# VHH binders against q9xw16: the designs that were tried, part 5

Target 1, 132 residues: q9xw16
Amino acid sequence: MSGWNAYIDTMTAAAPSIKRCAIVGAADGSVWARTEADNVFKASEEELKTFVALFNDVTQVPAKGADIEGVHYVVPRTEESLIFGKKENTGFFAVKTKSAVLIAVYEGPNEVAAQVRKAVESMQTYLNNAGY

## First folded at step 1 (VHH)

Design f39 (framework vhh_6fv0_2)
Fold by ESMFold2-Fast, scan of step 1:
Structure f39 (fold): chain B 132 residues (1-132), chain A 119 residues (1-119)
Amino acid sequence: as target 1 above (132 residues)
Amino acid sequence: QVQLQESGGGLVQPGGSLRLSCAASGFTFSNYDMYWVRQAPEKGLEWVSTISPSGSTTYYKDSVKGRFTVSRDNAKNTLYLQMNSLKPEDAAQYYCAKWGSYLPTSDYRGQGTQVTVSS
């Protein structure tokens, strides 16, 4: 089921301001698909395992922040299936589905953040409806 | 036009207290999460606290927990930050920021309010 690259392509097409993104397993952080080449998503498997475990209790995340690609992000609040953060001009949105976590890293102003959030939430809905 | 106007900063000795206010206009204040962020000299913007639209849920940076309290008055379109037991590390320009379902804008409409902690 390594056809997951098609979903990466769909998200990036919907929000071109996504710089890097990945779809990882919710249980273990295993990479199902990620952006490649000049836009390679650089998080290690150990970092991703730690990151997806944050969804076990999102209420603890704002106090400590979150690490993605070796960058520490401030996470001002969370929702049950959504973690998002900011550091300077860079931000991320991460959403949990039944079986996956979608992570999108972006750079740009608030209008860009809004588009990225919409793209990842749309994909979250699609994958949940598809049983993932 | 969204406008945010911070006030209440000043100079205080370590262990002192200050109460910051943010007057909001140009949007439906009660529909948005509100944030306090700060910027110290030679540092980037640092998140301090979040409050939900109703005021029932609050979040704090670990280093300010138990010392700072965020609150809001939706009838007055005003956000507050009560700062107790102030430390030298808390000295910064403090800004309030609007957040709905998305991240706060990097553009602050307010001037911020300066907090200085020295003996």
Scores: ipSAE 0.006, ipTM 0.273, lowest interface PAE 10.9, mean pLDDT 82

Design f4 (framework vhh_6fv0_2)
Fold by OpenDDE, second read of step 2:
Structure f4 (fold): chain B 132 residues (1-132), chain A 120 residues (1-120)
Amino acid sequence: as target 1 above (132 residues)
Amino acid sequence: QVQLQESGGGLVQPGGSLRLSCAASGFTFSSYAMYWVRQAPEKGLEWVSTISGSGGSTYYKDSVKGRFTVSRDNAKNTLYLQMNSLKPEDAAQYYCAAGSLPPPYSSDLRGQGTQVTVSS
């Protein structure tokens, strides 16, 4: 188990509604760590390469939406280092650090979104402070 | 040089308690989140708990919530794991590790571990 796997476990523990997570390279979408087993994060590196590229111009993402694991999400709005999407009772939060993108896919009503965001942003802050 | 050394393991009966320690050196301890992992003989390495650099945030594996408490003393460069209400399935070699250590050290760095045995 790598240290990056520990960060995956930490995020999933912080918000029970999180079903799958991944930490990927911001430049190329390479997978550093992901949830596995029953909650395997299924996105391919090719898909992730496309996804992380969305951060190059986040202002256009709401018009287009975002795809993760072959699922298309509506993106209500974006921030410079934050993309989040919704589809029915599911959604995702993706945050960008200096070198990585953290992705959390969750399931539940809108009320759980705040906790999911907090989990990934906390990790974002930690990694940024660590130089990642 | 970065070094981690676990201690405090032992043999206890089900329902018993142990307190593990991890002595850290060779890096700025308070700047890094620390985590505990464990490995049972028939299982792979699994995450147990994480604590932030300041100690303000803690996270636990579901199966240990309410029973285990992670803490740290940054003045002593020491990480702790208080384990109460121990169960047979908690028996494992326990390791501590630091998150996101810079090169040349790996985030996989951990000590030799300390053995926890739970048996009647």
Scores: ipSAE 0.018, ipTM 0.347, lowest interface PAE 6.2, mean pLDDT 88
Fold by ESMFold2-Fast, scan of step 1:
Structure f4 (fold): chain B 132 residues (1-132), chain A 120 residues (1-120)
Amino acid sequence: as target 1 above (132 residues)
Amino acid sequence: QVQLQESGGGLVQPGGSLRLSCAASGFTFSSYAMYWVRQAPEKGLEWVSTISGSGGSTYYKDSVKGRFTVSRDNAKNTLYLQMNSLKPEDAAQYYCAAGSLPPPYSSDLRGQGTQVTVSS
């Protein structure tokens, strides 16, 4: 398997509440790695292209929300290089690095969300320091 | 201010068993996933196992599946690694870690670790 799959494996092992995740190119939304099989990340190439473009101006995202895997999420606010959303007992965190966007879809309450956020932010820092 | 103290290492023959312990302080233990990582001579730091904060989910490196069992006692702030059917390739310094990801991606790794040696 590709080298990028190791990062996906690390995140899912470290944060068990992450149900599906992907690392995609920041410029075009191309998939570098994603969860597979029972936990396949199902976003289309077109949806991912639209999603990564949201990072061009994150301040507009709370007004319209975000779509991942055909699910519309409410985005309560954004931070620089961070978009997150919630729908009932599910949510996501997406962070942008220089070259990539990491997307993690999770299930659970706010305590779980906080742990998932820390995991994606830690990987964001690691990848930025590695030049990605 | 995280403090982790490993113990339980030693010399064992191939096929033998050891139980490692990690005493944790300085954080709400049950709220964090915990990790066992190891470093063999001439090799980098290698992830071995993860256990969720509740203990309900465990994950293992492929080469140790079926031989190693991670567990935790949240009332005692203690993490364990039961190592059975030890192989020469398991010889390493073993460290416990806490954090959002296992080392080297994240975590606050403290203590000297505990040495596991498997005789030839």
Scores: ipSAE 0.080, ipTM 0.471, lowest interface PAE 4.5, mean pLDDT 84

Design f40 (framework vhh_6fv0_2)
Fold by OpenDDE, second read of step 2:
Structure f40 (fold): chain B 132 residues (1-132), chain A 119 residues (1-119)
Amino acid sequence: as target 1 above (132 residues)
Amino acid sequence: QVQLQESGGGLVQPGGSLRLSCAASGFTFDDYYMYWVRQAPEKGLEWVSTISSSGSYTYYKDSVKGRFTVSRDNAKNTLYLQMNSLKPEDAAQYYCATDYPPPLSGEYRGQGTQVTVSS
């Protein structure tokens, strides 16, 4: 598909615990790229629209949590451009660039979270430097 | 191999109700989000509703909120759309689809079922 798929591949390669991943528009939640086939990222654009809007006020997100792919995650804390959540042995990291939101859903023990975060934040830095 | 077959469309008066069904086969139905989309004559395909794999989450186009209800029976591989308080502007060919909305992703959808709203 588009060149954005290469970034999906890069993130998933960097963190094998990532089960599903997406790059979406920060303004409207439109899907630019996503994991497919057996690892298809299943969130609808309507759901994503709601999700990306969380970045408008991240301070409120821990109180209400976040929903991705019909799953509700507890959000322990947030940063200005980072939302992450936990549910049992799963979780997600979502980072915001100038124009996009990168979302990675992972499965595994807590130890894998650091690798997932690093993968999405590395991509965040790359895209920001590229103007996205 | 994915097959979707819509039914339940028809002619109703404004304020009337219809219940659409979508029979799915050829894929693991309960693993996928399902969507309803519609296309009116000389208009583009537009999103109407989304339901998550388990049915726990539902989403609606603003203009149908409070009137339409999406549901699913995963044991029967069937998607539903209860349409109440129908308006003339709801008239369209209605399709069920898998994955992201067809206008953007081009995912699989059925042949559709026609909904007509007229006095």
Scores: ipSAE 0.005, ipTM 0.235, lowest interface PAE 11.5, mean pLDDT 89
Fold by ESMFold2-Fast, scan of step 1:
Structure f40 (fold): chain B 132 residues (1-132), chain A 119 residues (1-119)
Amino acid sequence: as target 1 above (132 residues)
Amino acid sequence: QVQLQESGGGLVQPGGSLRLSCAASGFTFDDYYMYWVRQAPEKGLEWVSTISSSGSYTYYKDSVKGRFTVSRDNAKNTLYLQMNSLKPEDAAQYYCATDYPPPLSGEYRGQGTQVTVSS
C-alpha cells in the first residue's frame, strides 16, 4: 500500500484544501491508500462498500445523497464516473477509474472546490492511463 | 521475509470445482486484507476476490459472484478460494496477494497455481 500513498501526496500537494482523501478499490471499496495522522480518512469498510456501489448507477444518487465518514451529503447532480456532494462548508469529489475510486473531502468555498475537482480528475486520468 | 505459496490448481471439466490455497508467512497475516487475482491466457491480470483481515467482509468480481467463495484461516495463515461451476473463461494462473493491486504488491504476490477448464 505504501506505493499508493505517493498518489495521495500528489493530490494533496495539488489541492491543499483537501482535508482527507483515499484511493479505494472500485469493486469492493477496499482501501489502497488514505490520508493518515491528523488527516485520517475515517470511513468504515461497510460505508466504502456501499459508496463504491453507487457508481453502478450514478443517476440514482441525487435522489438519495451519499454518506462518507458518517456524514450525509447532498448530491446536486452526477456526471459520468463523477459523484460530488456538499454539506454546509464541506464537500467531496469522488471519481471512478477502471479499478479504483478516488475520494477527496475538502472544506471551503467554491473556489477551493474547483481546485479539488481538478486535482482528482487529473489523478483519474493518470490512473486510467496507467491501467487502473 | 514475506512469502506466499499457492496450490490446488489443476484440470477440470466445465461445471467442475476446485479449491485453491495460499500459505502465507513472514508477516502478521491477520492484520492484512488478502486478494485473489488471475492472469488469463488472452486477458490481462484481473482481480477476482478480496477478503478483509477478520474475514467478515468478502468481495467478488461480478462474473464469479455466486460461484466463488473466498475464506481464510488466520490460525493457519492460509487463504482459500472455493471455485464452483467453473467456466472456460475462468482458466488462468491464479495468484494470492496482499497490498493489492499486484503491480504494487510486487514480491508480496505468490508464484501462482494454474487452473485449466476443458471438456
Scores: ipSAE 0.000, ipTM 0.158, lowest interface PAE 14.5, mean pLDDT 82

Design f41 (framework vhh_6fv0_2)
Fold by OpenDDE, second read of step 2:
Structure f41 (fold): chain B 132 residues (1-132), chain A 119 residues (1-119)
Amino acid sequence: as target 1 above (132 residues)
Amino acid sequence: QVQLQESGGGLVQPGGSLRLSCAASGFTFDDYYMYWVRQAPEKGLEWVSTISSSGSYTYYKDSVKGRFTVSRDNAKNTLYLQMNSLKPEDAAQYYCAREGLPPPSYDYRGQGTQVTVSS
């Protein structure tokens, strides 16, 4: 287990609605850590490469949505370092750090999104402060 | 312009029923989660129910579970709240609200419809 797995555990512990989670390289979408076993994060490297590239121009993302794990999500809006999407009872939050993209896929009503966002943004802040 | 208009409120006795409606316009209705929220006098706004865009998923405040049913007709751009077995503590101004972004929040609400429960 890499050191990055600890951050996966931290995020999933902070937001129980998170079903799958990944930390990937911001430059190329390479997987640094991800949830495993029954909650394995299934996005391919090719898909992740495309996904992280969305952060190059977040303003265009709402027009086309985002794909994660072969699922197409509607992206209502974006922020500078934040992309979030939804599909019925599921959604995701993705935040960009200096070097990484944190992706959390969650299940539940929109009300649970608060915890999910907080979890990933907290990790974002931590990693940024750590230089990542 | 986004518009939400509630209707169907009224005065009922405890144990009675009401069916609220919310007419939506000015946006793609079936793209949004919709909410029912309520506010009683001197109380804060409280969540009552949520329904997903397609209506496939519904959620309820614990105190209304088994009594209230949220539904929607996307072809009619209408949100519904069937309220059965009403209690005095259900009395409030009821609002339909559109999903705010980012979740969870409400970005638009109607003027509301008054529900009064009294013997």
Scores: ipSAE 0.025, ipTM 0.385, lowest interface PAE 4.2, mean pLDDT 92
Fold by ESMFold2-Fast, scan of step 1:
Structure f41 (fold): chain B 132 residues (1-132), chain A 119 residues (1-119)
Amino acid sequence: as target 1 above (132 residues)
Amino acid sequence: QVQLQESGGGLVQPGGSLRLSCAASGFTFDDYYMYWVRQAPEKGLEWVSTISSSGSYTYYKDSVKGRFTVSRDNAKNTLYLQMNSLKPEDAAQYYCAREGLPPPSYDYRGQGTQVTVSS
């Protein structure tokens, strides 16, 4: 987990509308870094293990939705390495790299969601190129 | 001018079927993912189904899986929703919607077509 907090800071700086986010291990959902203090990412170990396992077959996710921090999100569709969900004025983007899953929860209109997706996908590209 | 026009709604008995159509114009239809969404009286907008731009990938809300089938005819710029084994809880105004940025969002939605399920 040493140094991974810098990547959380980078994503939050790129998209200030990210309310909470985390970087977790793709194999087990172990937390490498997450937002802290007033915007702490509160997903349990069991929830994160369940969540990262969704990337083993993303085609099943839209039928069931996804749970993050005890909140059930509708997932209208998925892409090979991207799960995104919506619940009223809140949403999330989650992307898988070789070794990690990046999860960002946001609140706000479409312009906010666009910035959040861009920040998460930029970090996904960076980490994949870095071998993670 | 972007336009989406739904049709095919109506009154049906439980267990019945309806086929909804959405005629799209004013944009390159086969470049866009399309959605079916619905709104029941006094409830929020609810996602029902998604179809990819090619039509090769389809996604469904769990409660409609196996009963509803989304399809598209890109040559005719038309989106379809085949609804079988309709239940009272399926009664709603049904809208087709074009995927906006970022997904899932809608930049254009039609006027809707009413589906009523009653004995």
Scores: ipSAE 0.024, ipTM 0.526, lowest interface PAE 7.2, mean pLDDT 88

Design f42 (framework vhh_6fv0_2)
Fold by ESMFold2-Fast, scan of step 1:
Structure f42 (fold): chain B 132 residues (1-132), chain A 119 residues (1-119)
Amino acid sequence: as target 1 above (132 residues)
Amino acid sequence: QVQLQESGGGLVQPGGSLRLSCAASGFTFDDYYMYWVRQAPEKGLEWVSTISSSGSYTYYKDSVKGRFTVSRDNAKNTLYLQMNSLKPEDAAQYYCAKDYYESGYFDYRGQGTQVTVSS
């Protein structure tokens, strides 16, 4: 429906290992678009507000980890606009743009993680170039 | 080709110490975060420690905090893990890991070094 739903579709088409994903506001964690139905992204509004605030100081995140959909992830390191983590056979990549945070949760080994990261970073670049 | 070679493992008694080393080649070592990960018999890979490219930031698994210290020597392309007050639950094959863009989370290519803790 919204233009933002099309970006969700683009990411999941590029990386089929993405189980659930969302695009949320960087300032407040408000949901702009997310996967629904069989692949509904289940993070609460409170959890998303907490999560996007992690981008205010990414250097503190590896010491604490990150919570998404009630799952606590180990975050071994961060980059300026990237938080990613792993817990057993699940993982996530989250990237910040000027106005948004893209979050993709995937299932599978590290071999599929590379494809998910590429999809998320490609979308980050596209949205930044579009002024978002 | 990226090459990682771990060494320094062995058999120690509970409360003992070991110092692991990882010799790295085939990439610009001081551009990358480095990791120690371990795998106990019949279990999956477990993250142990992270060190930033410069060595300025270090992070540890909760159960090893205060006992393990990660460090690096960028001039020698070598990563270290000082393990003190070893416990039976620390027994595992220890691997040096590099974070590659292609792998996302982390990549490991070494054969590992075995750590056994028994009396």
Scores: ipSAE 0.013, ipTM 0.359, lowest interface PAE 7.6, mean pLDDT 84

Design f43 (framework vhh_6fv0_2)
Fold by ESMFold2-Fast, scan of step 1:
Structure f43 (fold): chain B 132 residues (1-132), chain A 119 residues (1-119)
Amino acid sequence: as target 1 above (132 residues)
Amino acid sequence: QVQLQESGGGLVQPGGSLRLSCAASGFTFDDYYMYWVRQAPEKGLEWVSTISSSGSYTYYKDSVKGRFTVSRDNAKNTLYLQMNSLKPEDAAQYYCARDLGEYYSSDYRGQGTQVTVSS
């Protein structure tokens, strides 16, 4: 297992409603770490390359939506370095650091979304401070 | 309690126009982003448009860009959706919803207003 998996474990421990999670390179969408086994994050390399390119201009994302794991998500708005989306009973939060993009997919009621966002943003802060 | 009351739907021919209204009560309207969403029979809920609390920023589903315009009147606690060049695929029940801040969610949607395009 790579050392980057420790950060995945930290996020999922902080927000148990995270079903699948990944840390990918901001430049190319290369996978640095992801959830495994029963919770494997199944996005293709081509999909991730397309996804991380959305951070080049987040203001255009609400018009198009975003694709993760072959699922098309509605993105009703974006914030600086944050994209989030919703599709039926699933949702995601994605945040950009200096070198990485953190993606967390969750399932369940909207009440858990705030906890997932907090976990992802806490890790964003930590990695930025660590130079990533 | 939060209340959202949609109106302005109806039957139009393809290429026609409708203006939807959403009257809001029970909360400080000018503190919230607002959404329009729609649902056709046998389909899931589909996001249509978002407007910021001030009205300065608007976002649209790709298929409605250039045809739909969202606006709001904070003095009247009212949200609007101007729909031009309507297509059969736009036929749906339309709902307004408030943003809860941290996530795409609405703690309330009204009964909505029905939009029918052609027969």
Scores: ipSAE 0.000, ipTM 0.253, lowest interface PAE 11.8, mean pLDDT 83

Design f44 (framework vhh_6fv0_2)
Fold by ESMFold2-Fast, scan of step 1:
Structure f44 (fold): chain B 132 residues (1-132), chain A 119 residues (1-119)
Amino acid sequence: as target 1 above (132 residues)
Amino acid sequence: QVQLQESGGGLVQPGGSLRLSCAASGFTFDDYYMYWVRQAPEKGLEWVSTISSSGSYTYYKDSVKGRFTVSRDNAKNTLYLQMNSLKPEDAAQYYCATEYWGSDYEPYRGQGTQVTVSS
């Protein structure tokens, strides 16, 4: 009933500046939940497989950047379970849990980015504590 | 290797002006948002201003709006902060930083330049 889409709804309610987001499998990039309709998260299956594989060695990511929804983002730095990117007034935060990767694409300046990051990291903590 | 080098700080009287510069190297400067942050004695880091990679969008802390102007010269890999009508409350160590990271600025923050406002 309250499938994975409930977590999408929770994140977007906490940070309304999230334009599109998804929860995908950490091992294969399979979509568990995503924003739909006018807010549809448009990444291809191949792109998501490539993206989640970045978490196998995050130290390589700043040199190459990352692609989400056909958009190339500059990745200034990474942490063990966090990749974030920027392209002008648009950006993303992606965090890895035990079983999932949460991806949130947003628009806005640094204060908006901080709100989005907080929402994504809060959900990461929740899912890790739930065993995901 | 990412390097940020601030300069232009000094001692001014209230109402005075200073222009800070930040020389950037080791990354593609014109692909990154840049930030000015400051830290006053006994205070935490606080955000002052943001400029987009193109320079088309600028944002300011309310208390500095109308007095400070951020700009960048992508051909010179340099970020600027023009500070006018300086107040004692503006006294702080000023740092440039790349991309907002909440409270974690250290990996891409420069050494800073000291601004003192007193008579």
Scores: ipSAE 0.006, ipTM 0.191, lowest interface PAE 9.5, mean pLDDT 81

Design f45 (framework vhh_6fv0_2)
Fold by ESMFold2-Fast, scan of step 1:
Structure f45 (fold): chain B 132 residues (1-132), chain A 119 residues (1-119)
Amino acid sequence: as target 1 above (132 residues)
Amino acid sequence: QVQLQESGGGLVQPGGSLRLSCAASGFTFDDYYMYWVRQAPEKGLEWVSTISSSGSYTYYKDSVKGRFTVSRDNAKNTLYLQMNSLKPEDAAQYYCAAGDYYLPESDYRGQGTQVTVSS
């Protein structure tokens, strides 16, 4: 049950500037694991279902932005399996694997964002290689 | 040092056209996504357009789709924004930005180029 929590721990250890993160099902946005307590990832299941559906056509996302935890982010670009957003000094990175979407919310300047992106993309590669 | 120099702004009537240029130096231009962002008087910084490192992928704010075209010439380290059918709402200081992320207001590098749309 707690197996997926180990991957949350790995990501937050690699990038301590991650404020909140989650691993969710790519098909339905169901939460597999997320940060809890003082770092609780607050997105509802309905919001996550809407969010993961954005990966069906990432090219449409920059025009409208994306919502996570009730916060609207500007999405200046997307890549094949990457959506990222900015709102002043805050942001997120979301990457899609075969079966999952990894979401990490951070706060800080562009150098912090680069560290968070690297951690999320490293986990994406690992999970894809593991068949997820 | 990263340097970005915008040019091509001016005064134009509604429905008119302008072409903005951004000359880049101090980094490997063809490794970076490039952005156009704008700031209208008394408004925050607003993302307008993005172009990938190769130029193969472009993205636009919904309100400028079909009117603006972003392009780049990697051999000349230059970014362009062709603006057609200009509207009063497009009047702003336009900035170019480089990197994996668009720059917020406090992080922009150039002086920008002023676009005024008035009859």
Scores: ipSAE 0.024, ipTM 0.437, lowest interface PAE 6.6, mean pLDDT 84
Fold by OpenDDE, second read of step 2:
Parts: structure tokens; sequence; C-alpha cells
Structure f45 (fold): chain B 132 residues (1-132), chain A 119 residues (1-119)
């Protein structure tokens, strides 16, 4: 297990509604770590390459939505380093660090979204402070 | 209090046209991106189109590009979907939606309007 897997475990532990997570390179979408086994993060690197490129202009993302693991999510709005989406009782939060994108896919109502966001943003802050 | 009401659905032949409307109330309509989604029998909810708050940006599912046009009239709090060259695979219950992660109550979807395409 790489050191990045520990961060996956940290995020999933912080928000029980998170079903799958991934840490990918911000430049190319390469997978650094991801949930495995029954909760395997299923996005291809090709898809992730497209996804991380969304951060080049987040202002246009709500107009387009976002695709993760072959699922299209509506994106109500974005922030500078945050993209989040929703599809029925599921959603995702993606945050950008200096060199990475953290993605958490969750299941539940909007009420659980706050906890998921907090988990990924906490990790974002940690990694940024660590230089990643 | 918040309400979305879709209308304009109906039965058309392949190649026909429909114009859907979505009347919104109970929230600041022009602050929200709006979406059209559809659900066919025994299928999941499927994204169709998105339009930005001001209407400056539009995006479409690949299969409807060139045939469907989303628009909005913020003065009338109304969302539209012009559907041309309809195909049998377009048949579904069509919903308009709006949402924001900050407020659970800001996630809205109407009751839908039925679109049927058949010879």
Amino acid sequence: as target 1 above (132 residues)
Amino acid sequence: QVQLQESGGGLVQPGGSLRLSCAASGFTFDDYYMYWVRQAPEKGLEWVSTISSSGSYTYYKDSVKGRFTVSRDNAKNTLYLQMNSLKPEDAAQYYCAAGDYYLPESDYRGQGTQVTVSS
C-alpha cells in the first residue's frame, strides 16, 4: 500500500457516506490511489484526464456537468478548486490541490454532502500544506 | 413553496416536434442553472440538457445535439426545451430541475411531462 492509500482511508473514515474515492494527478488524471475491492473506484484514466481538465475553467462546468465512472452528474455550481455534482441520491466532490485532484463519490441526501465536502476539503488543506 | 411544473408533453410521430415548458416559483429562478432530465420506462434518470443562470451557456446530451434546444426566460421564470426531429428513443417522462449543494431545499425537480414518440 502506497502512502496515498492512507489518505483514501482517512477520507472514507471521515465521511461514511463516501462510497468510492480516488486521488489522481491534477495534470493528467493518473491514479495515485483509489478505493479497491467492493468499493473500487471505476473511472478510467482517460475519463479522469478529461475530468481533471475541468479545473482549467471551473466556471463552465455547471453548464456541462461532469462525468465520473461513466455517470453524468449535474453540477449546480463550482468554486475555484472545487467541483461537485449530483445525480439523484448520489453525488461527488472533487477538490484540487497543488498537484492532485481528490474525488469522493457518495450516496445519500443533500444532508450528507456537507460531511463529504468537509472530508475532502480537510484532506485538500493537509496535502496543500504538505506541498502536494 | 418551491414549485416546478413541466408541461408541453404529448404524443408525436417520429420526426415530429414538441416544446416543453417548466414554470418555476418559490425561488430566485435566475440564480440557478437549470436542467432537463428524462426517464424512460425501466430506465434510470438520464441527463438531457443544461442551461446556465443567464442562459449564456447550454449543453446537451450527445444524442440530442442538433435536435433539442434549451432556453429560458428569466422574466417569466420559465425554462424551455424545444424538441425537434423526435425519435422513438426520446420517449420518456421529462423533468426540469434546479439545485445547489448548500441548501438541501434548493434541490428541485417537478412532476414531469410525458413525451411519447410513435408511428
Scores: ipSAE 0.015, ipTM 0.304, lowest interface PAE 8.1, mean pLDDT 89

